# Ledger of designs, part 33: VH-VL binders against q20498r280to473

Target 1, 194 residues: q20498r280to473
Amino acid sequence: LELTDLYMRTGKKVPVIVEKCCASIEDQGIVTGIYRQCGIQSNIQRLRAKFDSGAEPDLHEFGQRDIYSVSSLLKQYFRQLPNPLFTYQAYPKLIEAFEKEDSLSEKVESLRFSLETMPEAHYRTAKFLMEHLTRLCKSKSLTDMTSKNLAIVWSPNLFRPPPTLNGADTHLLSGLNVHTAICDFFIENSESLF
Key: E = the ipSAE of ESMFold2; O = the ipSAE of ESMFold2 at other seeds; V2 = 0.75 times the mean of E and O plus 0.25 times the DockQ between their complexes.

## First folded at step 19 (VH-VL; framework fv_relatlimab)

Design k4 (at its last look DockQ between E and O 0.71; V2 from the best seeds 0.00; counts 0 for: pae O 4.3 > 2)
Fold by ESMFold2, look of step 19:
Structure k4 (fold): chain C 194 residues (1-194), chain A 121 residues (1-121), chain B 107 residues (1-107)
Amino acid sequence: as target 1 above (194 residues)
Amino acid sequence: QVQLQQWGAGLLKPSETLSLTCAVYGGSFSGYYWNWIRQPPGKGLEWIGEIDHSGSTNSNPSLKSRVTLSLDTSKNQFSLKLRSVTAADTAVYYCARTRDYKVSDDWFDYWGQGTLVTVSS
Amino acid sequence: EIVLTQSPATLSLSPGERATLSCRASQSVRSYLAWYQQKPGQAPRLLIYDASNRATGIPARFSGSGSGTDFTLTISSLEPEDFAVYYCQQHFDWPFTFGQGTNLEIK
């Protein structure tokens, strides 16, 4: 389900699955390789099924035994969005603003403007997620996950370029690198961007 | 004390459908996964699949195309159907319980008495 | 799927001896390994879960150890009722799988 449609159905700008998973990870997930290490497949699928049924499961038991299933589920949720978190529509503007050789303050202003063009559900969820990841970076000595490490594992789940008419694969290769870089920038600068 | 009691036909011809039922006594039906496990004579154990209170199922990929798991919550019963049986399906079939509320709690604490199902020509 | 390999296939010992049974997993199952005892004509009986936790009613002579891929069931002093087939089972992920068994028989 698209984020805007979910917002229309529930009145919540941030999906329950995102709120619950982030809270669980901040409570129990200050562990080595959070978001990098994968959870157990049966745990991930069983947990997703509970959320898909409309339940609001208490993640305390799940997190105690396999917190990596909670973090894997959260990444999977974003990866499977029909319109990615940072939307197909905002994607070219975000990439253009990020790649322009500007001062830091000009880059922040341009990115902020482009982020604010996204639908409210996407903007609010992006803000929530980036602030979560920024808070998590404060525990890098315990997790071994810097902002760059988080960007590496998160960016494939947050950005999808539109298809190209060009047959060359250079866009995909540059997209992989720039997605990590812009994601790292968002994590490091979330206070000023959102 | 939880008790699992199972029944069903024990002698089948090839191509018939195996059908077994397990009833749960002395405990809650909700909050658990209900499983079927089989053991060919003189051999090891094979997990067939699970069903939970909501009717959600997961089955061993090796058998999934022939397996149907179902439940009747009003009777605290769950059932196995295995279609198109052959001699290779001859085994003792067990129903068994695992917990839902604890992650990675998929060890089987209570077992049914077992039902020998023989498939002959 | 995760393959569990038990060794030895047959272990011949006398009452009062110490039995050591091994289970090796084809990949890490962390600590999510269980042990069962099965006597002829009976359903398996849970002995150990989470590698080392004894199930309710299991005597202290049964102990489990190990993590990752290598696990051990130890029976410190064999009683006559302990001669049976023993299976390990990973409760890590679908499909849940069992080892092929170790037959503990009286010498």
Scores: ipSAE 0.412, ipTM 0.758, lowest interface PAE 2.9, mean pLDDT 89
Fold by ESMFold2 at other seeds, look of step 19:
Structure k4 (fold): chain C 194 residues (1-194), chain A 121 residues (1-121), chain B 107 residues (1-107)
Amino acid sequence: as target 1 above (194 residues)
Amino acid sequence: QVQLQQWGAGLLKPSETLSLTCAVYGGSFSGYYWNWIRQPPGKGLEWIGEIDHSGSTNSNPSLKSRVTLSLDTSKNQFSLKLRSVTAADTAVYYCARTRDYKVSDDWFDYWGQGTLVTVSS
Amino acid sequence: EIVLTQSPATLSLSPGERATLSCRASQSVRSYLAWYQQKPGQAPRLLIYDASNRATGIPARFSGSGSGTDFTLTISSLEPEDFAVYYCQQHFDWPFTFGQGTNLEIK
């Protein structure tokens, strides 16, 4: 289900799965390799099924035995969005702003403008997630996860180039290393961007 | 306190469908995975699959194409169908509960009494 | 699929002796291993979960240990009712699998 459609159905601008998983990880997930290490597949799939059924599961017990299933589920949720978090529509503007602007101030301004054009559910969820990741960076001595490390594991789940009719490379298409770079920038500068 | 009682036909011919039902007494149906496990005579145990109260299922890949798991939450019952049986499906079939599906607790704390299903050759 | 191999296949002992039963996994299951006792004509009975935790009502003479790939069930002083078949089971990931069993028989 697309984020805007979920918002229309539930009235919640940030999906409950995102809120619950982020809270659980900030409570129990200040551990080595959070978001880098994978959880047990049966735990991830069972937990996903509970959220898909509309339940509000208690993540405390899951997190105590396999917190990596909670972090894996959250990444999977974003990977499976029909329109990625940083929408197909905003993608070319975001990449252009990031690659073309040289000064920090100009990059922030241009990116902020492009982010604000996203639907409200995408904007609010992006703000929530980036602020979560920014807070986690404060614990890098406990997790071994710097902003760059988090960007490496998160960017494939957040950015997808728009589909093209011919499937050929276009100016609007960027590789995984640029997705990591922009994701790292978002994590480091979330306060200014959102 | 919790009891699992199971029933179903015990003698089948090849190609028939095995059908077993398990009823849960003295406990909640939600919050657990409900499982089927079988044991050929004189042999070890094989996990068949699981179902939860929402109807979500997972089954052993070795049997997945022939297995249907279902439930009736109004009766606190869950069922196994195994299609196209052969003599190799002769076993004692058990229903069982996973302790708590909120975590990786896929050990079986309550078991049904077992049903011997014999498939003639 | 995670294969569990139990040893020995048969263990012949007398009441009062110590029994040591082994279970080896083909890959790490961390500590997600359970042990069951089964007597003829009965369903399996859970003894140990999470490698070392005794289930409710299981006597203290039963203990489990190990992690990763190698696990042990110990019965410190055998009682006559302890002669049965014992199975290990990994509860790490799908499909959940059992060992082939150790028959603990009276000498």
Scores: ipSAE 0.303, ipTM 0.710, lowest interface PAE 4.3, mean pLDDT 88
ESMFold2 (binder alone), look of step 19: mean pLDDT 91; pTM 0.933

Design k5 (at its last look DockQ between E and O 0.98; V2 from the best seeds 0.80)
Fold by ESMFold2 at other seeds, look of step 19:
Structure k5 (fold): chain C 194 residues (1-194), chain A 120 residues (1-120), chain B 107 residues (1-107)
Amino acid sequence: as target 1 above (194 residues)
Amino acid sequence: QVQLQQWGAGLLKPSETLSLTCAVYGGSFSGYYWNWIRQPPGKGLEWIGEIDHSGSTNSNPSLKSRVTLSLDTSKNQFSLKLRSVTAADTAVYYCARTRDKVSDDWFDYWGQGTLVTVSS
Amino acid sequence: EIVLTQSPATLSLSPGERATLSCRASQSVRNYLAWYQQKPGQAPRLLIYDASNRATGIPARFSGSGSGTDFTLTISSLEPEDFAVYYCQQHFDWPFTFGQGTNLEIK
């Protein structure tokens, strides 16, 4: 289910799974390698099933026994979105704005403008997630996860280049370094961007 | 004081379907995973699979294609069917309970066991 | 699949002695390791879960320790009823697996 359709169905600007998983990780997930380490497969699948059924799983329990199942599920949720969090439609403009050689303030303004073109559900969810990751960076001494480390594990789940007829534009943007770099920039500058 | 009592046919011919039932007394049926475990004569234990109150299952990949797990919530019973048996399926079969708690997949209550023999 | 290897295969001791049984996992199971006792013609009986927690009604002479890949069941002073087969079981992930057992027999 697309984020816009979920918003229209539920009335929630940010999906419940995103809100609850982020809260759980901020409460119990200030641990080594959060978002880098993978959870136990049975815990991930059982937690996914509980969310899919509309149940309200006990994330405190998951946090006590396998917090990495919560973080693994959250990344999986974004990976599986039909239109990625930073939409196919916004992707070229975001990359163009990021790679333009201008001042920091001009880059932030251009990115902010491009982000605001996204549908409300995407914008609000992106704001929520980036602010979560920014807060998590304040605990890097405990987690061993810098903004760069978070960007490495998060960017594959947040950005997909749109298909093109020629393929030349997707070749230019296929480098994992650009997705990591823009994700790192978003984490570092979330206050200014959103 | 939970008790698991199991029953089913103990003698089968090759290609038949093993069918066992386990009834749960003295406790809640919901909030648990209901399991089957087998033990070939003189050998160790093998987990067969689990079913929860909603009917969701997970089975040992070694047996998955032949295993059907089911439940009857009105009777507090759950069942195992194992299709296309061979002599290798000769074992004592146990039903057992695990809690529906994160990473609590240890078996606190067991049925009495049913010897199933598959012969030519 | 996580393979559990128990040692020794057979342990011959007398009542009053201390028994030490070992279980090694092929990969880390954190602390998600259980121990069972089985007597002939009976279902296994849960002794220990989460590596070190005694199940309800289990005597204090039974204790478990270890984490990761190496685990130990200790019976501090053997009673006659303790001579049985002991199995470890990982409760870490599907498929749940058991060791092949240690036969604790009377000398």
Scores: ipSAE 0.741, ipTM 0.892, lowest interface PAE 0.9, mean pLDDT 91
Fold by ESMFold2, look of step 19:
Structure k5 (fold): chain C 194 residues (1-194), chain A 120 residues (1-120), chain B 107 residues (1-107)
Amino acid sequence: as target 1 above (194 residues)
Amino acid sequence: QVQLQQWGAGLLKPSETLSLTCAVYGGSFSGYYWNWIRQPPGKGLEWIGEIDHSGSTNSNPSLKSRVTLSLDTSKNQFSLKLRSVTAADTAVYYCARTRDKVSDDWFDYWGQGTLVTVSS
Amino acid sequence: EIVLTQSPATLSLSPGERATLSCRASQSVRNYLAWYQQKPGQAPRLLIYDASNRATGIPARFSGSGSGTDFTLTISSLEPEDFAVYYCQQHFDWPFTFGQGTNLEIK
């Protein structure tokens, strides 16, 4: 289900699965390699099924037995969105604004403008996720996960170029680096961008 | 006290379908995974698959193309069908329970076992 | 698939002796390892789960230890009813798998 459609059905701008998984990670997930290490597949699939059924699973139990299943599920949720978190529609403008030779202040302003063009559900969910990742960076001595490390594991789940895109050859060739770089920038600058 | 009681045909010919049923007495049907496990004579145990009270299943990849798991919640029963049997499917078949808790996939209650023999 | 290898295949001991049974996993299963006892004509009986937790009604002479890939079941002083086949089982991930068994027989 697309984020805007979920928002229209529920009245919630941030999906319940995102809110609950982020809270669980901040409570029980300050552990080595969070978001880098993978959870147990049966736990991930069973947790997904519980959310899909509309039940509210006991994330404390998952956190005690396999917290990496919670973090793995959250990444999978974003990877499987029909329109990625940062949307196909905003993607060209976000990449263009990020790559432009510009002052820091002008870059932040241009990115902020482009982010605000996203549908409300995408904007609010992106804000929520980036602020979560920013808070998590404060615990890097315990997790071994810097903002750069988080960007490496998160960016593949957040950015997808549209199937046809002006300048697609250039972005496709540099896509791995630019997606990580812009994701890291968002994590480091979430307060000023959102 | 919970009790699992199982039944089904014990003698099959090659290519037939194995069909076993397990009934659950004295306990809750929900909150658990309901499993089938088999043991060839003189050999170890092989997990076949599981079903929960909603009907969701997972099966051993080695058998999944031939396995059908089902349940009848009105009777507190669950069933195994194994298609296209051969002599290699000769085993004692057990139904068993696991708790629907995180990483608690150990089998606390077992049925009495049913020997299924596939003749040549 | 996670392969569990039990050793020894056969262990011959007398009542009153200490039995030590080993189970090795082909990859880490953390502490998600169970032990079962099986007597002829019967279903397996759960002894240990989570590597070291005794199931309800299991005598204190049974204990489990280990984590990761190497696990041990210990019976501190064998009783006549303890001579049986013992299986380990990983409850880490699908498909759940069992070791091939250790036959604990009377000398």
Scores: ipSAE 0.752, ipTM 0.898, lowest interface PAE 0.9, mean pLDDT 91
ESMFold2 (binder alone), look of step 19: mean pLDDT 93; pTM 0.947

Design k6 (at its last look DockQ between E and O 0.92; V2 from the best seeds 0.75)
Fold by ESMFold2 at other seeds, look of step 19:
Structure k6 (fold): chain C 194 residues (1-194), chain A 120 residues (1-120), chain B 107 residues (1-107)
Amino acid sequence: as target 1 above (194 residues)
Amino acid sequence: QVQLQQWGAGLLKPSETLSLTCAVYGGSFSGYYWNWIRQPPGKGLEWIGEIDHSGSTNSNPSLKSRVTLSLDTSKNQFSLKLRSVTAADTAVYYCARTRDKVSDDWFDYWGQGTLVTVSS
Amino acid sequence: EIVLTQSPATLSLSPGERATLSCRASQYVRSYLAWYQQKPGQAPRLLIYDASNRATGIPARFSGSGSGTDFTLTISSLEPEDFAVYYCQQHFDWPFTFGQGTNLEIK
């Protein structure tokens, strides 16, 4: 389900699964390799099924028994969005603004404008997630996860080139390095960007 | 007190379909996974699969192509079908319960067992 | 899949003795290991879950220990009714698997 459609059905601009999983990870997930380590597959799939059915799973229990299942599911949720968090529509402008040789303040300003063109559900959810990851970076001595480490594991789940670009050009796209770099920039500068 | 009672045909010919049913008495049907486990004569135990009260299933990959799990919530019953049986499917079949808690996939209540023999 | 290897295959002891049964997992399962007792013609009976927690109604002479890949079931002083086959089972991930069993028989 697309984020804007979910917002229309529920009245929530940030999905419940995102709010609950982030809170769980900030409570019980300050552990080595959070978001890098994978959870137990049966726990991940059962947790997903509970959210899909509209049940509200006991995330404290998951945190006690397998916190990595919570973090694994959250990444999968974003990867499976029909329109990625940072939308196909905003993608070209975000990449262009990030790659342009500008001062830091000009780069932030250009990215802000591009981010604000996204639908409200995407904008608010991106703000929520980036702020969560920024807070998590304050615990890197306990998690061994720097902003760059988080960007490496998160960027594949947040950015996809538009399908028309892929369909019209069958060459391998060199977007993976830039996706990590822009994600790291968003994590480091979330307060000024959002 | 929770009790699991099971029934079904005990003698099959090769290629037939094994069909077993388990009824749950003295407890809630929701909040648990309902399992089938088998034990060939003189051998160890093999997990076949699980179903919850919503109808969601997971099966042992070694058997998945031949397994159908189903339930009837109005009767508190769940069933196993195993297609295209061979002599290797001769075993005592058990239904069993696990709690729907994280990583609590241990079997606290078991049915009485049904010996299914597949003739040669 | 996670393979559980039990040792010894057969353990011959007398009532009053201490029994020690081992279960080794082919990969890390945290403490998600259960033990069952099975007598001829009966379904397995749950003894221990989460490596060390006794199930309801299980006598205190039964205890479990271990984590990771190496687990032990101990019966501190054998009673005549304790001679049976014992199975370990991992409840870590699908497919859930059992060890091949240890036959605890009377000397």
Scores: ipSAE 0.680, ipTM 0.871, lowest interface PAE 1.2, mean pLDDT 91
Fold by ESMFold2, look of step 19:
Structure k6 (fold): chain C 194 residues (1-194), chain A 120 residues (1-120), chain B 107 residues (1-107)
Amino acid sequence: as target 1 above (194 residues)
Amino acid sequence: QVQLQQWGAGLLKPSETLSLTCAVYGGSFSGYYWNWIRQPPGKGLEWIGEIDHSGSTNSNPSLKSRVTLSLDTSKNQFSLKLRSVTAADTAVYYCARTRDKVSDDWFDYWGQGTLVTVSS
Amino acid sequence: EIVLTQSPATLSLSPGERATLSCRASQYVRSYLAWYQQKPGQAPRLLIYDASNRATGIPARFSGSGSGTDFTLTISSLEPEDFAVYYCQQHFDWPFTFGQGTNLEIK
């Protein structure tokens, strides 16, 4: 289900699964390799099924027994969005703004304007996620996850080149490098960008 | 004092469908996974699959194409059907319970077992 | 699929002796391992879950230990009723699997 459609169904600008998983990880997920290590597959699928059914899963219990299932589910959720979080439509603008602007202040302003062109559900969810990752970076001494480390594991789930570009596999690999760089920039500058 | 009582036909011909039912007494039906496990004569145990109170199922990939799990919540019963049986399906079949808790997939209550023999 | 290998296949001991049964997982299962006892004509009986927690009504002479891939069931002083087949079972991930069993028989 697309983010805009989910917003229309629920009236919530940020999906419940995103809110609950981020809160759970900030509570119980300050552990080595959060977002890098993978959870148990049965736990991931059962947790997803509970969210899909509208149930209220006990995320404290998941955090005690398999916190990596919570972080794995959250990444999977974004990876499986029909339109990625940073949308096919905004993708060229975001890449150009990031690569073209020389000064920090100009880069921030150009990216901010481009981010604001996204549909509201995408904008609000991106803001929520980036601010979550920014807060998580404050615990890197406990997790071994710097902003760069988080960007490496997160960027494949957040950016996807438009379908007309997907046929160029070498460009996709180059795009993954820039995806990491722009994701790292978003994590480090989320307060000024959003 | 939860009790699981199971029943079904114990003698089958090849290609028939195995059908077993398990009833749950003395406890809640919701909040658990309801399982089937089998044990061929003189051999170890094999997990067949599970069903929860919503009807969601998961089955051993080795058997999944032949297994149907079902539920009757009004009677606190759950059932196993195993299609196209052969002599290799001869075993004692058990129903069993696990809690719907994270990583608590250990079987705390078992049915009495039903020997199913498939003639060669 | 996570394969559990039990050793020894058969253990011959006398009442009063200490029994040590081993279970090795083919993959990391954290501490999500259970032990069962089975006597002829009966369903398995849960002894231990989460590697070391005794199930309700299980005598203190039964203890479990281990984490990761290597697990042990210990019976500190064998009683006559303890001679049976013992199975380990991983409750880590689908499909849930059992070891092939250790037959604890009277010498």
Scores: ipSAE 0.705, ipTM 0.881, lowest interface PAE 1.1, mean pLDDT 91
ESMFold2 (binder alone), look of step 19: mean pLDDT 93; pTM 0.948

## First folded at step 20 (VH-VL; framework fv_relatlimab)

Design q1 (at its last look DockQ between E and O 0.94; V2 from the best seeds 0.79)
Fold by ESMFold2, look of step 20:
Structure q1 (fold): chain C 194 residues (1-194), chain A 120 residues (1-120), chain B 107 residues (1-107)
Amino acid sequence: as target 1 above (194 residues)
Amino acid sequence: QVQLQQWGAGLLKPSETLSLTCAVYGGSFSGYYWNWIRQPPGKGLEWIGEIDHSGSTNYNPSLKSRVTLSLDTSKNQFSLKLRSVTAADTAVYYCARTRDKVSDDWFDYWGQGTLVTVSS
Amino acid sequence: EIVLTQSPATLSLSPGERATLSCRASQSVRSYLAWYQQKPGQAPRLLIYDASNRATGIPARFSGSGSGTDFTLTISSLEPEDFAVYYCQQHFDWPFTFGQGTNLEIK
């Protein structure tokens, strides 16, 4: 289910799964390699089923027994969105703004403008997630996860190049480097961007 | 105290379908996974699969193409079908329960076991 | 699939002796390891879960220890009813798997 459709169905600009998982990780997930280490597959799939049933599960149990299942599920949720968090439509503008502008203030201004073109559900969810990751960076001495480390594991779940015409698809490999870089920039500058 | 009682045919020919049923006494289906486990004579135990009270299933990949688990909530029963049996499927079959708690997939109650022999 | 290897295959002891049974996992199962006792013609009986927690009604002479890949079941002073086959089982992830068993037999 696309984020805007979920918003229309529920009235919530940030999905419950995103709110609950981020809170759980900030409470119980200040642990080595959070978002880098993978959870137990049965726990991940069972937790997803609980969210899909419309329940709002108390994640304390998962946090005590397998916190990495919570972080794995959250990454999986974003990876499986039909339109990525940073939408196909905004993608070219975001990449151009990040690569083109030389000064920090101009880059922030241009990116902020492009981010604001996204649908409300995408904008609010991106703000929520980036602020979560920025707060998590304050605990890097406990987690061994810097903003760059988080960007490496998060960017594949947040950015997808738009589909292109057949046979013209030669930029896919180089996109990985820019996705990590822009994600790192978003984490480091979330307060000024959102 | 919870009891699991199982039944089904104990003698099959190759290519037939094994069919076993387990009835649950003294408990509810909610909050648990319902499992089948088998043990070939003189050998160890093999997990076959699980079903929850909603009907969702997970199977051992080694058997997945031949296994179907099902549930009858009105009778407090769950069932195993194993298609296209061979002599290698000769075993004692057990039903067993696990709690629906995170990483609590240990089997606290077991059925009495049913020996299934596939001859010829 | 997580393979559990038990040793020894057979352990011959007398009542009153201490039994030590080993289970090794092919990858970490953290603490998610259970132990069962099985007598001829009976279903397995849960002894230990979460590596070291005794199941309800299990005598204190049974204890479990270990984490990661190496686990031990100890019976501090064997009673006649303790001679049976013992299995370890990982409850870490699908497919759940069992060790091949240790036969604890009377000398």
Scores: ipSAE 0.764, ipTM 0.900, lowest interface PAE 0.8, mean pLDDT 91
Fold by ESMFold2 at other seeds, look of step 20:
Structure q1 (fold): chain C 194 residues (1-194), chain A 120 residues (1-120), chain B 107 residues (1-107)
Amino acid sequence: as target 1 above (194 residues)
Amino acid sequence: QVQLQQWGAGLLKPSETLSLTCAVYGGSFSGYYWNWIRQPPGKGLEWIGEIDHSGSTNYNPSLKSRVTLSLDTSKNQFSLKLRSVTAADTAVYYCARTRDKVSDDWFDYWGQGTLVTVSS
Amino acid sequence: EIVLTQSPATLSLSPGERATLSCRASQSVRSYLAWYQQKPGQAPRLLIYDASNRATGIPARFSGSGSGTDFTLTISSLEPEDFAVYYCQQHFDWPFTFGQGTNLEIK
């Protein structure tokens, strides 16, 4: 289910799974390698099934026994969105703004404008997630996860290039490492971007 | 207070379907995973799979193509079917319970066991 | 699949002696390891879960220790009823697996 459709069904701009998982990680997930280390597969799949059924799983229990299942599930949720968090439609604009702008203030302004073109559910969820990751960076001495480390593990789940149309789209960079760089920038500058 | 009692046919020919049933007494059916485990004569134990009260299943990949677990919540029973048996499927089969708690997949209650022999 | 290797295969001791049984996992199972006792013609009986927690009704002479890949079951002073086969089981992830057993037999 797309984020916009979920918002229309529930009236919540940020999905419950995102809110609950982020809260759980901020409460119990200030641990080595959060988001880098993978949870136990049976725990991840059982937790996913509980959310899919509409149940309210005990995330405090998961946090005590396998917090990495909570963080793994959250990344999986974003990876499986039909339209990525940073939508296909905004993707070229975001890449261009990040690469073309020379001054920090102009880069922030251009990215901010492009972010605001996203549907409300995407904008609000992106704000929520980036602010969560920014707060988490304040604990890097405990987690060993810098903004760059978080960007490496998060960017594949947040950005997907639009499907090519006979190869006419020349905005894509061959290295694709730009996804990590822009994600890192978003984490470092979330207050000014959102 | 919780008791698992199991039954089913103990002698099969090759290619037949093994069918066993386990009834749960003295406890809740929800809040647990209901398991089947087998033990070939003189050998160790092999987990077959689990089913919860909603009917959701997970199977050992080694048996997944031939196994079906099912349940009847009105009777507090769950069942194992293992298709296309061979002599290698000769074993004592146990039903067993695990709690539906994170990483609590240890078996606290077991059925009495049913010897299933597949003739050559 | 996580392979559990138990040693020794057979342990011959007398009542009153201390038994030490080993289980090694092919990869870390953290503390998610259980121990079972099985007597002839009976279902396995849970002894220990989470590496060191005794199950309900299990005598204090049984204790478990270890984490990661190396685990130990200790029976501090053997009683005649303790001679049986012992299995370790990882409850870390699907498929749940058992060791091949240690036969604790009377000398």
Scores: ipSAE 0.720, ipTM 0.882, lowest interface PAE 1.0, mean pLDDT 91
ESMFold2 (binder alone), look of step 20: mean pLDDT 92; pTM 0.946

